# Ledger of designs, part 17: VHH binders against Deoxyribodipyrimidine photo-lyase (PHR)

Target 1, 134 residues: Deoxyribodipyrimidine photo-lyase (PHR), of Oryza sativa subsp. japonica (Rice) (q6f6a2r38to171)
Amino acid sequence: GPVVYWMLRDQRLADNWALLHAAGLAAASASPLAVAFALFPRPFLLSARRRQLGFLLRGLRRLAADAAARHLPFFLFTGGPAEIPALVRRLGASTLVADFSPLRPVREALDAVVGDLRREAPGVAVHQVDAHNV
Below, E stands for the ipSAE of ESMFold2; O stands for the ipSAE of OpenDDE; V2 stands for 0.75 times the mean of E and O plus 0.25 times the DockQ between their complexes.

## First folded at step 3 (VHH)

Design u8 (framework vhh_7qbe_3)
Fold by ESMFold2-Fast, scan of step 3:
Structure u8 (fold): chain B 134 residues (1-134), chain A 117 residues (1-117)
Amino acid sequence: as target 1 above (134 residues)
Amino acid sequence: QLQLVESGGGLVQAGGSLRLSCTASGRTDYMGWFRQGPGKEREFVASISWSGDSTYYADSVKGRFTISRDNAKNTLYLQMNSLKSEDTAVYYCAAEYGVTWSEYDYWGKGTRVTVSS
């Protein structure tokens, strides 16, 4: 099945090592590639952080437009990382590729996603890639 | 842990130019500039993606300020031209890391810019 790249840290399509890895896996298996981004919602801070949220959302809209121009499916979730396992199951994906992140909330979210997939879709491979530019 | 250090602030005459720099102790994702003027709330000035392909500006600075970065030096820049008295503020460098959408993860201590008539 398809390869899903869960975009965590490197919010770009150019010079993205995890995306290149995901694309290579998809090409090797003659499978589709899709990109997913899940927001980490913080509703209590929305009014205080409006300007920061604005530039982040503009960046994500630009990423979605760039993905569309490349004919690359892009999924944006506002309900948080819990939607990632549901997407993987819905698409019948073979592989989930995720950015490595040292940030605690991102690692906790990744652990929860991996745990869900191990229980509900044990055949799905999960790859964590250190997204670095050379 | 990640540290951001701003430099380049000072006193400048209206219509003049300044370049602010911010050096990070390690890799960052989105970076940006914010400012806080006397008696005002902190406001967004400009931001730039890691690749430099995406830049965003507050309407008040469009056409006058240019944000750029040098990833080999872990340094962010803000070129400020045609400065106005309204640009007087403490300028803060901010860095995002990962997918935290509610706030920047790291902030500098700020550098003061005073624009005189």
Scores: ipSAE 0.000, ipTM 0.144, lowest interface PAE 13.1, mean pLDDT 76

## First folded at step 4 (VHH; from p35 with T28D D29N S54Y; framework vhh_7qbe_3)

Design k1 (at its last look DockQ between E and O 0.02; V2 from the best seeds 0.00; counts 0 for: pae E 11.3 > 2, grease 27.6 > 24.2, off the site)
Fold by OpenDDE, look of step 4:
Structure k1 (fold): chain B 134 residues (1-134), chain A 119 residues (1-119)
Amino acid sequence: as target 1 above (134 residues)
Amino acid sequence: QLQLVESGGGLVQAGGSLRLSCTASGFDNYMGWFRQGPGKEREFVASISWSGGYTYYADSVKGRFTISRDNAKNTLYLQMNSLKSEDTAVYYCAAEPYDIYSESDYDYWGKGTRVTVSS
């Protein structure tokens, strides 16, 4: 099945070790690769400063454009990380790759998603790659 | 409120090894090590997830230091190998971070244990 890269920290495709890892897995299994990004509606976005939110949105626009240029399917979820397991199941993905975020809400969301997959889709492999410190 | 107590510090020669321990009154989330050298600001050293499945290191200690934890014993460890003079510092145990790399984001701190590496 497809490989899904859930982007948690860096809104970029270039020099992204997690993406490279995901791409390698996809190539090795002759499977499609998809990128997913989930916005955190509450409480994370509510605590974000206006400048930070603006920067995030501009980054996502660029990310979407870069993905399109590379013919890479890109999924943006406004309902939050809880939509990620559904995507994995909908695509019949064999692997979920996630990079690392140092922020507590993101770490907790990742743990929740992984927990869901372990229960509902135990055949799905989960890889976490530190795209920033590798 | 979580209480943290570090131990294992001491004097060691360059190239030597030392193992630090941090005993906690309880574990709930990520824990980490910071250090403050003479005349320097406190800096991130390492962090570990609740299960121990994920570890993160400062570039300056990668390949030499190993962070681990025993949740049954409520103890956090830092194995330090190939020690250098620049590793000389007071090492602090910290817990419950919002941002694992930010000193100000950790809710709980130990009093620290001193590590001195002689050349």
Scores: ipSAE 0.207, ipTM 0.583, lowest interface PAE 1.1, mean pLDDT 89
Fold by ESMFold2, look of step 4:
Structure k1 (fold): chain B 134 residues (1-134), chain A 119 residues (1-119)
Amino acid sequence: as target 1 above (134 residues)
Amino acid sequence: QLQLVESGGGLVQAGGSLRLSCTASGFDNYMGWFRQGPGKEREFVASISWSGGYTYYADSVKGRFTISRDNAKNTLYLQMNSLKSEDTAVYYCAAEPYDIYSESDYDYWGKGTRVTVSS
């Protein structure tokens, strides 16, 4: 089934080691590739974060357009990382590839996503790419 | 257009419990509860992702309050247990719709429901 690349920190389609790895897995299994991004939650009360969110969303909009130009399915979720296992199940994906991040919220989110997949879709392989060691 | 309606507020004895509800039209991805006590700024209480997989709580309510949602009913809940006088506030339901094709950001707030905790 399809390979899903969960884009976490490297918001680009070129020179992205995790994306290259996911593409290699998809090619080796003659399977489709899709990219997914899930926004992390933030408090509603802090108005300065709205300007930061606007900048992020503009960047993600441009990235989605670039993916469309390359005929690469791109899924953007605003409900947080928990949307990733739902996508994996809906697509019938065989593999999830995630980028490595040292940030605690990202590590906790990855652990939760892996736990969900172990429980609800145990046949899905999970690959974490350590860009620091390559 | 997103409309939020809170209910379930009232007068409750300290140590008691209340369950707040928020019914939404066009339920959004990320929702939360906030509160504003007398003479205070509005503060975060709890939030939950669309799927319910991620919940977050202010330290002052952790262990006493539980946020949940029922997407089939378009309803967000806040179960408040072991209430204290410091929990007296107007409680607001809030949503943050993201538009992937727009630079605009939108915070939608309900009118609030009052919770009063007496000794």
Scores: ipSAE 0.005, ipTM 0.203, lowest interface PAE 11.3, mean pLDDT 76
ESMFold2 (binder alone), look of step 4: mean pLDDT 83; pTM 0.849

## First folded at step 6 (VHH; framework vhh_7qbe_3)

Design m1 (at its last look DockQ between E and O 0.02; V2 from the best seeds 0.00; counts 0 for: pae E 16.1 > 2, placed apart)
Fold by ESMFold2, look of step 6:
Structure m1 (fold): chain B 134 residues (1-134), chain A 115 residues (1-115)
Amino acid sequence: as target 1 above (134 residues)
Amino acid sequence: QLQLVESGGGLVQAGGSLRLSCTASGFTNYMGWFRQGPGKEREFVASISWSGGSTYYADSVKGRFTISRDNAKNTLYLQMNSLKSEDTAVYYCAAEWGDSEYDYWGKGTRVTVSS
């Protein structure tokens, strides 16, 4: 089934090791590829300084435009990481590929998502890849 | 902005139990309990991650207090057992938001342990 790339840290479609890995998995299994980005909830976003938030939003606009130009399915969730298991189930995905992040909140969000998948979609493979700039 | 409201404080006899609650108005990653006793500085009591997978306790409460959270209700709990007079304090709920350890604090709930 489809491969879902959960973009956490390396928010770009070019020169992205995790995306390349996900694309390789999709190609190897003749399966579709989709990209998902889940915003952390509003209180987390409100803790970011105004300039930091502006930079993030501009990056997301560029990312959405890049995905549209590639006709790459792109899912943006405002309900937080808990939306990722629902997407995986809705698409019938066989694989979730996630970025590595050193931030503890992101690591714990990944643990929660993996826990949900193990309970409700135990056949889904989870790959975590370091998508930091090469 | 993010608000934290504590409840459940009160008078309790030494050796007794009490359960504190703290309701958050939004998402929090780490939440914790701190306390300030009479004539003392505020001190750490316990903390828990969003997933519940990481918990930490001050040595003075380890084995007697249990921290937990219900993310569906945005609520943090502190079960306090085997209470001692030294546990008398105002207990504060705190939350991490962003890149700092604890940005937000409740107004506190008083716990008084009688001997």
Scores: ipSAE 0.000, ipTM 0.118, lowest interface PAE 16.1, mean pLDDT 76
Fold by OpenDDE, look of step 6:
Structure m1 (fold): chain B 134 residues (1-134), chain A 115 residues (1-115)
Amino acid sequence: as target 1 above (134 residues)
Amino acid sequence: QLQLVESGGGLVQAGGSLRLSCTASGFTNYMGWFRQGPGKEREFVASISWSGGSTYYADSVKGRFTISRDNAKNTLYLQMNSLKSEDTAVYYCAAEWGDSEYDYWGKGTRVTVSS
């Protein structure tokens, strides 16, 4: 099945080690690659100033454009990380790749997603990639 | 900026069907249909998420209208069945990136339902 890269920290396609890792896995298994980004719900997202949110959204638009240019499926979720397991299952993904974020809410979300997959999709491999240690 | 172009509007008899299309020039997270009838305020019709395909409908169109999207074509559709005279309106396509505000709008396409 496809490989899903859950983009948690590096909002870019170039020089993204987690993405490269995911791409390698996808290539090795001749499987499609998809990128997912989830906007965190309250209070994390809405704690940001309007200007900051604006910058985030513009960045995501650019990211989506880059993905499209590379024919890379890009999924943006506004419901938060809780939508990631559903995506994994819907795509029949074999692997979820996630990069590391030092932010506690992100780490907690990652743990929750991994926990969900362990229960509901035990066959899905989960790779956590720390770009700083690669 | 993002361009939205509606099409498919026209004249249809009550009970008939019509499919509207909206082509977006780029990526959108959420897209929605709105309408403004004669002498009425613009009102929400339906919305859909890009990735999850989650849909939401106004009570007035639920069961009759279906919103869908072709992500590969960046095209939004509104299948309108069992049309009523009160569905007569200019239908607008709108796009959102998740900030709970539709930032981009099409110019609209007119739908007229005759009784």
Scores: ipSAE 0.006, ipTM 0.262, lowest interface PAE 9.9, mean pLDDT 86
ESMFold2 (binder alone), look of step 6: mean pLDDT 83; pTM 0.848

Design m2 (at its last look DockQ between E and O 0.04; V2 from the best seeds 0.00; counts 0 for: pae E 17.4 > 2, placed apart)
Fold by OpenDDE, look of step 6:
Structure m2 (fold): chain B 134 residues (1-134), chain A 116 residues (1-116)
Amino acid sequence: as target 1 above (134 residues)
Amino acid sequence: QLQLVESGGGLVQAGGSLRLSCTASGFTDYMGWFRQGPGKEREFVASISWSGGSTYYADSVKGRFTISRDNAKNTLYLQMNSLKSEDTAVYYCAAELYGDSEYDYWGKGTRVTVSS
């Protein structure tokens, strides 16, 4: 099945070690690669000003455009990280790759997603990639 | 600035079907359809997320209307089946750009008229 890269920290396609890792896995198994980005729900985004959210989303639009140019499916979720397991299952993904973030809410979200997959999709491999420790 | 252009409106008989399209000039996470009938306030019709996995419908159109999007074409669709006279309205495409649950950009609208 496809490989899903859950983009948590590095909001870029170039020089993204986690993406490269995911791409390698996809290539090795002759499987499609997809990128997912999830906006964190309130209260995490609640404290952000409208213009800050605008900046974020503009960046994401650029990212989506770059992905499209590379024929790389890109999924954006505003419901939060809880939508990631559903995507993994919907795509029949074999592997979820996530980059590491030092932010506590992100780590907690990652743990929750991994926990969900362990229960609901035990056949899915989960790879955590620390781009700063590669 | 994001541009939204609706199309597909027209005259249709009650019980008929119509498909509306909305072309966006760029990426948006959430898009939606609204409508404003004669002498009525603008009302929500349907919304959809980027992935297409999250849809929401007004009770008045649930089961009859289907919202979808082609992300590769940046196009939003509204398939309207079993149309009723009360569905007569100008239908507007809207986009949420800032992720704050507020629709920031609107199309100019396309008119749908359902005759009895």
Scores: ipSAE 0.006, ipTM 0.249, lowest interface PAE 11.3, mean pLDDT 86
Fold by ESMFold2, look of step 6:
Structure m2 (fold): chain B 134 residues (1-134), chain A 116 residues (1-116)
Amino acid sequence: as target 1 above (134 residues)
Amino acid sequence: QLQLVESGGGLVQAGGSLRLSCTASGFTDYMGWFRQGPGKEREFVASISWSGGSTYYADSVKGRFTISRDNAKNTLYLQMNSLKSEDTAVYYCAAELYGDSEYDYWGKGTRVTVSS
């Protein structure tokens, strides 16, 4: 089944270790690769200024266009991380690859997504990749 | 807050090549190069998306100039080949972040002079 990369931290297609890992998994199983980004709920965004939010959204729209030019499926969700398990089930994905982040809201969202997958799609492998490189 | 610093300008003979660099102090979406020649209006040269997959060029530079970027270094490049006297200009790096304008931030420019 398809490999889904849930882009959390490294919002780029080039020089992205987590994306490279997901691509490797897809290649090894002769499976498609897709990228997903889910905008976090308002509590996660309260520290962001209006300009910073606009910047993020414009960047994500451009990233989606770049992915389309490369024939890489890109899914942008505005309903929050809870949309990730639904995408995984809809695509029949075998694997979810996620960025690692030490931020509590991101860890909690990932834990909730993994919990959902363990209940509703237990055959899906979850890989967390730490792209932090000192 | 965002700062853009160009480098790599100089004097080059017609037919020659030059590479410009622009280092950004933070995240950018679209980045681009603009130029302003003596007595002329500032004009678009090239732009590139954050991911590098979408590039655009002015007709006057197509086939001669190549835009690229390295997001790990926050650096934008412009490789200029087959330079002509009409390429003489101050070249500006520009970046989008947010708002209604196409480009919100600009560098101070780097001068390119192409001699015959």
Scores: ipSAE 0.000, ipTM 0.095, lowest interface PAE 17.4, mean pLDDT 77
ESMFold2 (binder alone), look of step 6: mean pLDDT 84; pTM 0.856

Design m3 (from p31 with T28I D29N L100F Y102S; at its last look DockQ between E and O 0.11; V2 from the best seeds 0.00; counts 0 for: pae E 13.1 > 2, placed apart)
Fold by ESMFold2, look of step 6:
Structure m3 (fold): chain B 134 residues (1-134), chain A 119 residues (1-119)
Amino acid sequence: as target 1 above (134 residues)
Amino acid sequence: QLQLVESGGGLVQAGGSLRLSCTASGFINYMGWFRQGPGKEREFVASISWSGGSTYYADSVKGRFTISRDNAKNTLYLQMNSLKSEDTAVYYCAAEPYSFDSPEEYDYWGKGTRVTVSS
């Protein structure tokens, strides 16, 4: 089934090792590739972070436009990382590929998503790619 | 090219029900329904994310209309119950397959399906 790349750390389409890995898996199995990004809810909680949020959203808009130009399905979720297991199941995905991140909140989100998949879609393979130790 | 095809419109008595369908030729992040009544501007009715986890409704239809999608069939539905004469409109399916922003910012539109509610 489709390969889903969950973009966690490297928010770019070029020079992205995890995306290249996901694309390779999709090609090897003659399966579609999709990219997903889920906004963490915490960025919306503090007024002092509006400039940081604005920069992030502008970057994601450009990323989504680049993906559209290359006919690469790109999903942006405002409901947080919990939306990722639902996407995997509804696409009938066979594989989830995720970046590695040392940040505790991101690691905890990944662990929760993997736990959810283990319960609701146990046949889905999960690949975690360390872009700094490839 | 993404294509959206609506169906299910028709003439129905007030208080009745109707189910609209919209079939898409590809995968879509957000889909929604809009409508345009006689002499009125096009207005938002309802929207739903790909996952089905985020749904939004205009106040005028809350409790009467239900949006849903079947991703295996690439199909969006609008179940319309307790129809009123003011629901008379051309209903449009809309999609934003690659956008990450507001569900009211749609790039693709169907041709519309006419719903007439009479007394």
Scores: ipSAE 0.000, ipTM 0.163, lowest interface PAE 13.1, mean pLDDT 76
Fold by OpenDDE, look of step 6:
Structure m3 (fold): chain B 134 residues (1-134), chain A 119 residues (1-119)
Amino acid sequence: as target 1 above (134 residues)
Amino acid sequence: QLQLVESGGGLVQAGGSLRLSCTASGFINYMGWFRQGPGKEREFVASISWSGGSTYYADSVKGRFTISRDNAKNTLYLQMNSLKSEDTAVYYCAAEPYSFDSPEEYDYWGKGTRVTVSS
């Protein structure tokens, strides 16, 4: 099945170790690669000032455009990380790759997603990649 | 500058259906519908994420309205079923929200399309 890269920190496609890792896995298994990004619901990200939010949204627009240019399926969710397991199951993904974030809420969300997959989709491999420590 | 153009508004009888469209001049990650009825403040109707995997609806339209998008066409849709007189409003397409349900968080707006539901 497809490989899903859940982008948690690095909002870029270029020079993204986690993406490269995911791409490698996809290639090795001759499977499609997809990128997922989830906007955390209030109050975590939405507490930022408008200017900061604008910057984030512009970044995401660029990211989506880059993904499209590379014919890379890109999934953006508003419901937060809780939507990631559903995506994984919907796509029949064999692997979820997630990068590392130092933010506690993000780490907790990652753990929750991993826990969900371990229970509901035990056949899905989960790779946590810390690009900064690789 | 991003432009949004709504279409599909019109007169419809209560219980009827209507489909609105919003065409964007370029890529947008988040899109939503708002409406402003006579003598009322602009209120949130629905929003949708890039992939369409995440949708959010106002309580007043849940179960009746469906928001969707065609990213290849940069088009947003609002399927409105079981329309009520209280759904009468000018419906606005909005783009690039952060809070998804607050007009103040949207950067781009269409000119609106009028929906009138007769009893």
Scores: ipSAE 0.005, ipTM 0.257, lowest interface PAE 11.3, mean pLDDT 83
ESMFold2 (binder alone), look of step 6: mean pLDDT 81; pTM 0.823

Design m4 (at its last look DockQ between E and O 0.02; V2 from the best seeds 0.00; counts 0 for: pae E 13.0 > 2, grease 24.3 > 24.2, placed apart)
Fold by OpenDDE, look of step 6:
Structure m4 (fold): chain B 134 residues (1-134), chain A 116 residues (1-116)
Amino acid sequence: as target 1 above (134 residues)
Amino acid sequence: QLQLVESGGGLVQAGGSLRLSCTASGYTNYMGWFRQGPGKEREFVASISWSGGYTYYADSVKGRFTISRDNAKNTLYLQMNSLKSEDTAVYYCAAEFGSDEEYDYWGKGTRVTVSS
């Protein structure tokens, strides 16, 4: 099945080690690659992030456009990270790759998503990539 | 801007088959078929995930229609078998770009007429 890269920290396609990792996995299994981004709702959305929501959305639109240009599926969720497991299942994904974020709410969301997958999709491999420690 | 172009519609006898195609000008996430019959509201027909791993069908077409896609060709298909008069409608191709549960782009539709 496809590989899903859940973009948590590095909001870019170039020089993204987690994405490269996901791409490698996808290539190795001759599977498609998809990118997912989730907007964190309250209480996970930080105040500073809310104030810059406009900038964030513009950036995400650019990312989506870049992804499209690369024929890379890009999924944007406004309902939060809780939608990630559903995406994984919808795509029949075999692997979820997530980059590391130092933000506690993001880490908690990741743990929740991983927990959900462990219960509902135990066959899905989960890779956590810390690009800053590579 | 993404463009969707449906084709394959036409006149077919009840019990017959028809295959619709939808060509997208670019990348899409989920894709789906909708239809609008005479005097009726637009209704969901079928949808398919990007990978094709998951398909969904309206109860009224389940077992008769098959949705598929060729991502290399950016093309969506709807194989319609055992057609009924109530399947008569304009069939619309829809595509999701990046958000769940909402289709961002729509085709102009292709007319399917099933005669009894």
Scores: ipSAE 0.006, ipTM 0.247, lowest interface PAE 11.7, mean pLDDT 86
Fold by ESMFold2, look of step 6:
Structure m4 (fold): chain B 134 residues (1-134), chain A 116 residues (1-116)
Amino acid sequence: as target 1 above (134 residues)
Amino acid sequence: QLQLVESGGGLVQAGGSLRLSCTASGYTNYMGWFRQGPGKEREFVASISWSGGYTYYADSVKGRFTISRDNAKNTLYLQMNSLKSEDTAVYYCAAEFGSDEEYDYWGKGTRVTVSS
């Protein structure tokens, strides 16, 4: 099944090591590739100032348009990290790829997502990509 | 159609505990609790994902309130400990379905009164 890249770092389709790794895994197994971005829930978003949030949202809309132009499925979720295991199950994905992030809330969210997958979809491979070692 | 029904509100002494319940007629990825105190705007209290692995709390309740859910019963809970008079409010159960939008579904609320 498909490879899902959970975008956690750069909001770019070019020069993104984790995306390149996910694309390589998809190609090697002749599987589709999809990209997912899960915006953290509204209480978490309130820690960002309104202007910074506006720039983020405009960037995400542009990224979605760029993905559409490349015929790359792009899923933008506002329900937070919990949307990632749900997407993996819905697509019947075989692999989840996530990049390393130094941000504590992101690391905790990744751990929770991995835990959910171990319980709900134990056959799914999870790859954390360290761009410096890939 | 999603329906949310709260229960468990009542009168409790300061320092006491109370457990709120919200029964949902269907599933959602996130559910949460909000409250509106006398003369105040409605404010966020806590939220939880379907799996239970992702919880978020307002600073004013962190360490005192615990959100949980039982998916077998389609029920959301809020355990409220160390209650203060400032916790007096109507507590609303809410569910989110949309991107960047407000919570789309709300219960009718359950009243919590904390006396000194």
Scores: ipSAE 0.000, ipTM 0.185, lowest interface PAE 13.0, mean pLDDT 76
ESMFold2 (binder alone), look of step 6: mean pLDDT 83; pTM 0.844

Design m5 (from p31 with L100W Y102S; at its last look DockQ between E and O 0.11; V2 from the best seeds 0.00; counts 0 for: pae E 13.7 > 2, off the site)
Fold by ESMFold2, look of step 6:
Structure m5 (fold): chain B 134 residues (1-134), chain A 119 residues (1-119)
Amino acid sequence: as target 1 above (134 residues)
Amino acid sequence: QLQLVESGGGLVQAGGSLRLSCTASGFTDYMGWFRQGPGKEREFVASISWSGGSTYYADSVKGRFTISRDNAKNTLYLQMNSLKSEDTAVYYCAAEPYSWDSPEEYDYWGKGTRVTVSS
């Protein structure tokens, strides 16, 4: 099945180690690759909309344009990390690749997503990749 | 409490260069620079992700300004080259951590550092 890359923080398609890893897995198994980005839940969205939404939205617009230019399926969700296991199941994905993040809320969200997949789709492999380039 | 402190502003002749710094008291996901010129509203200048892999620039500064960060020092930089009189502004450092529980903490700003570009 497809490989899904859950993009958490590094909003670019170039020089992205986690994306390169996901692409390698997809190529090695002759499987499709998709990229997913899930916004964090309502408290984050409400705060971002007040002062910082333009900052985030400009980044997402550039990312979406880059993905479209590469014919790379890109899924943007506003319902938070819970959308990721649903996408994995809907696509019949074999693998989820996620960025490493030192932020506690992001680590907790990843743990919740992995827990859901272990219960609901135990055949899905999960790879966490450090996206730092040095 | 996350705190941001800018430095490096000053008076510079047109065509010159200046490097701004911003130290953060803790972890930040996205950091960026904004500026407010005389009689104008605050506008976006540049931003960078934690990893340094995602950088974005306003069209007016692209090719002249370079944003970077040193995560070991929690420090954000803006290298400003080929400065023009229209770059005269107070430059503000901003940070946007991802926080599920603290919506008001998404809005961290420094006090600003003044850059004046003379003809």
Scores: ipSAE 0.000, ipTM 0.135, lowest interface PAE 13.7, mean pLDDT 75
Fold by OpenDDE, look of step 6:
Structure m5 (fold): chain B 134 residues (1-134), chain A 119 residues (1-119)
Amino acid sequence: as target 1 above (134 residues)
Amino acid sequence: QLQLVESGGGLVQAGGSLRLSCTASGFTDYMGWFRQGPGKEREFVASISWSGGSTYYADSVKGRFTISRDNAKNTLYLQMNSLKSEDTAVYYCAAEPYSWDSPEEYDYWGKGTRVTVSS
């Protein structure tokens, strides 16, 4: 099945080691690669200002455009990280690759998603990768 | 409102070391260092979890720089070793990020301290 990279940290495709990791996995299994981003609602956006949200949204638009240019399926969810397991299941993904965040709410969300997959989709491999380190 | 004050910048020879400090007016969960060189964009250097102690580094500084904290003093440190000319920049302390390596996602910033590495 496809490999899904859940982008939690870096809103970029270039120099993203988690993405490279995911791409490697996808290539090795001759499977499609998809990128997912979940927009965390408040209060997950800790201390976020209006201008910061603006930057985030602009960054996401750029990310989406970049993904499109690379013919990389990109899924943006506005309902939060809870949509990630559903995507994984919908695509019949074999692997979820996720980077990590230093923020507790994001880490908790990641743990929740991983927990969900372990329960509901035990055959899905989960890789946690530092987007800055392989 | 959180205030951040950097110190410790200066002129240093290539291969030398320097230690930066950032004093926060209060507690914050996460802090980081950024830098902006001449004609360059502000870039991530390092970040640390104030409570958990987890550290993150830009690839360009891994193995050379060490970020640390002193909770009792509300002070963030950046130990910079094996300095290179390309490390020349104004170094900024930042706090309260959404993502630790994106400047736009930090709420609070210091005024910066200048580091110049001569060849």
Scores: ipSAE 0.019, ipTM 0.284, lowest interface PAE 6.7, mean pLDDT 85
ESMFold2 (binder alone), look of step 6: mean pLDDT 83; pTM 0.841

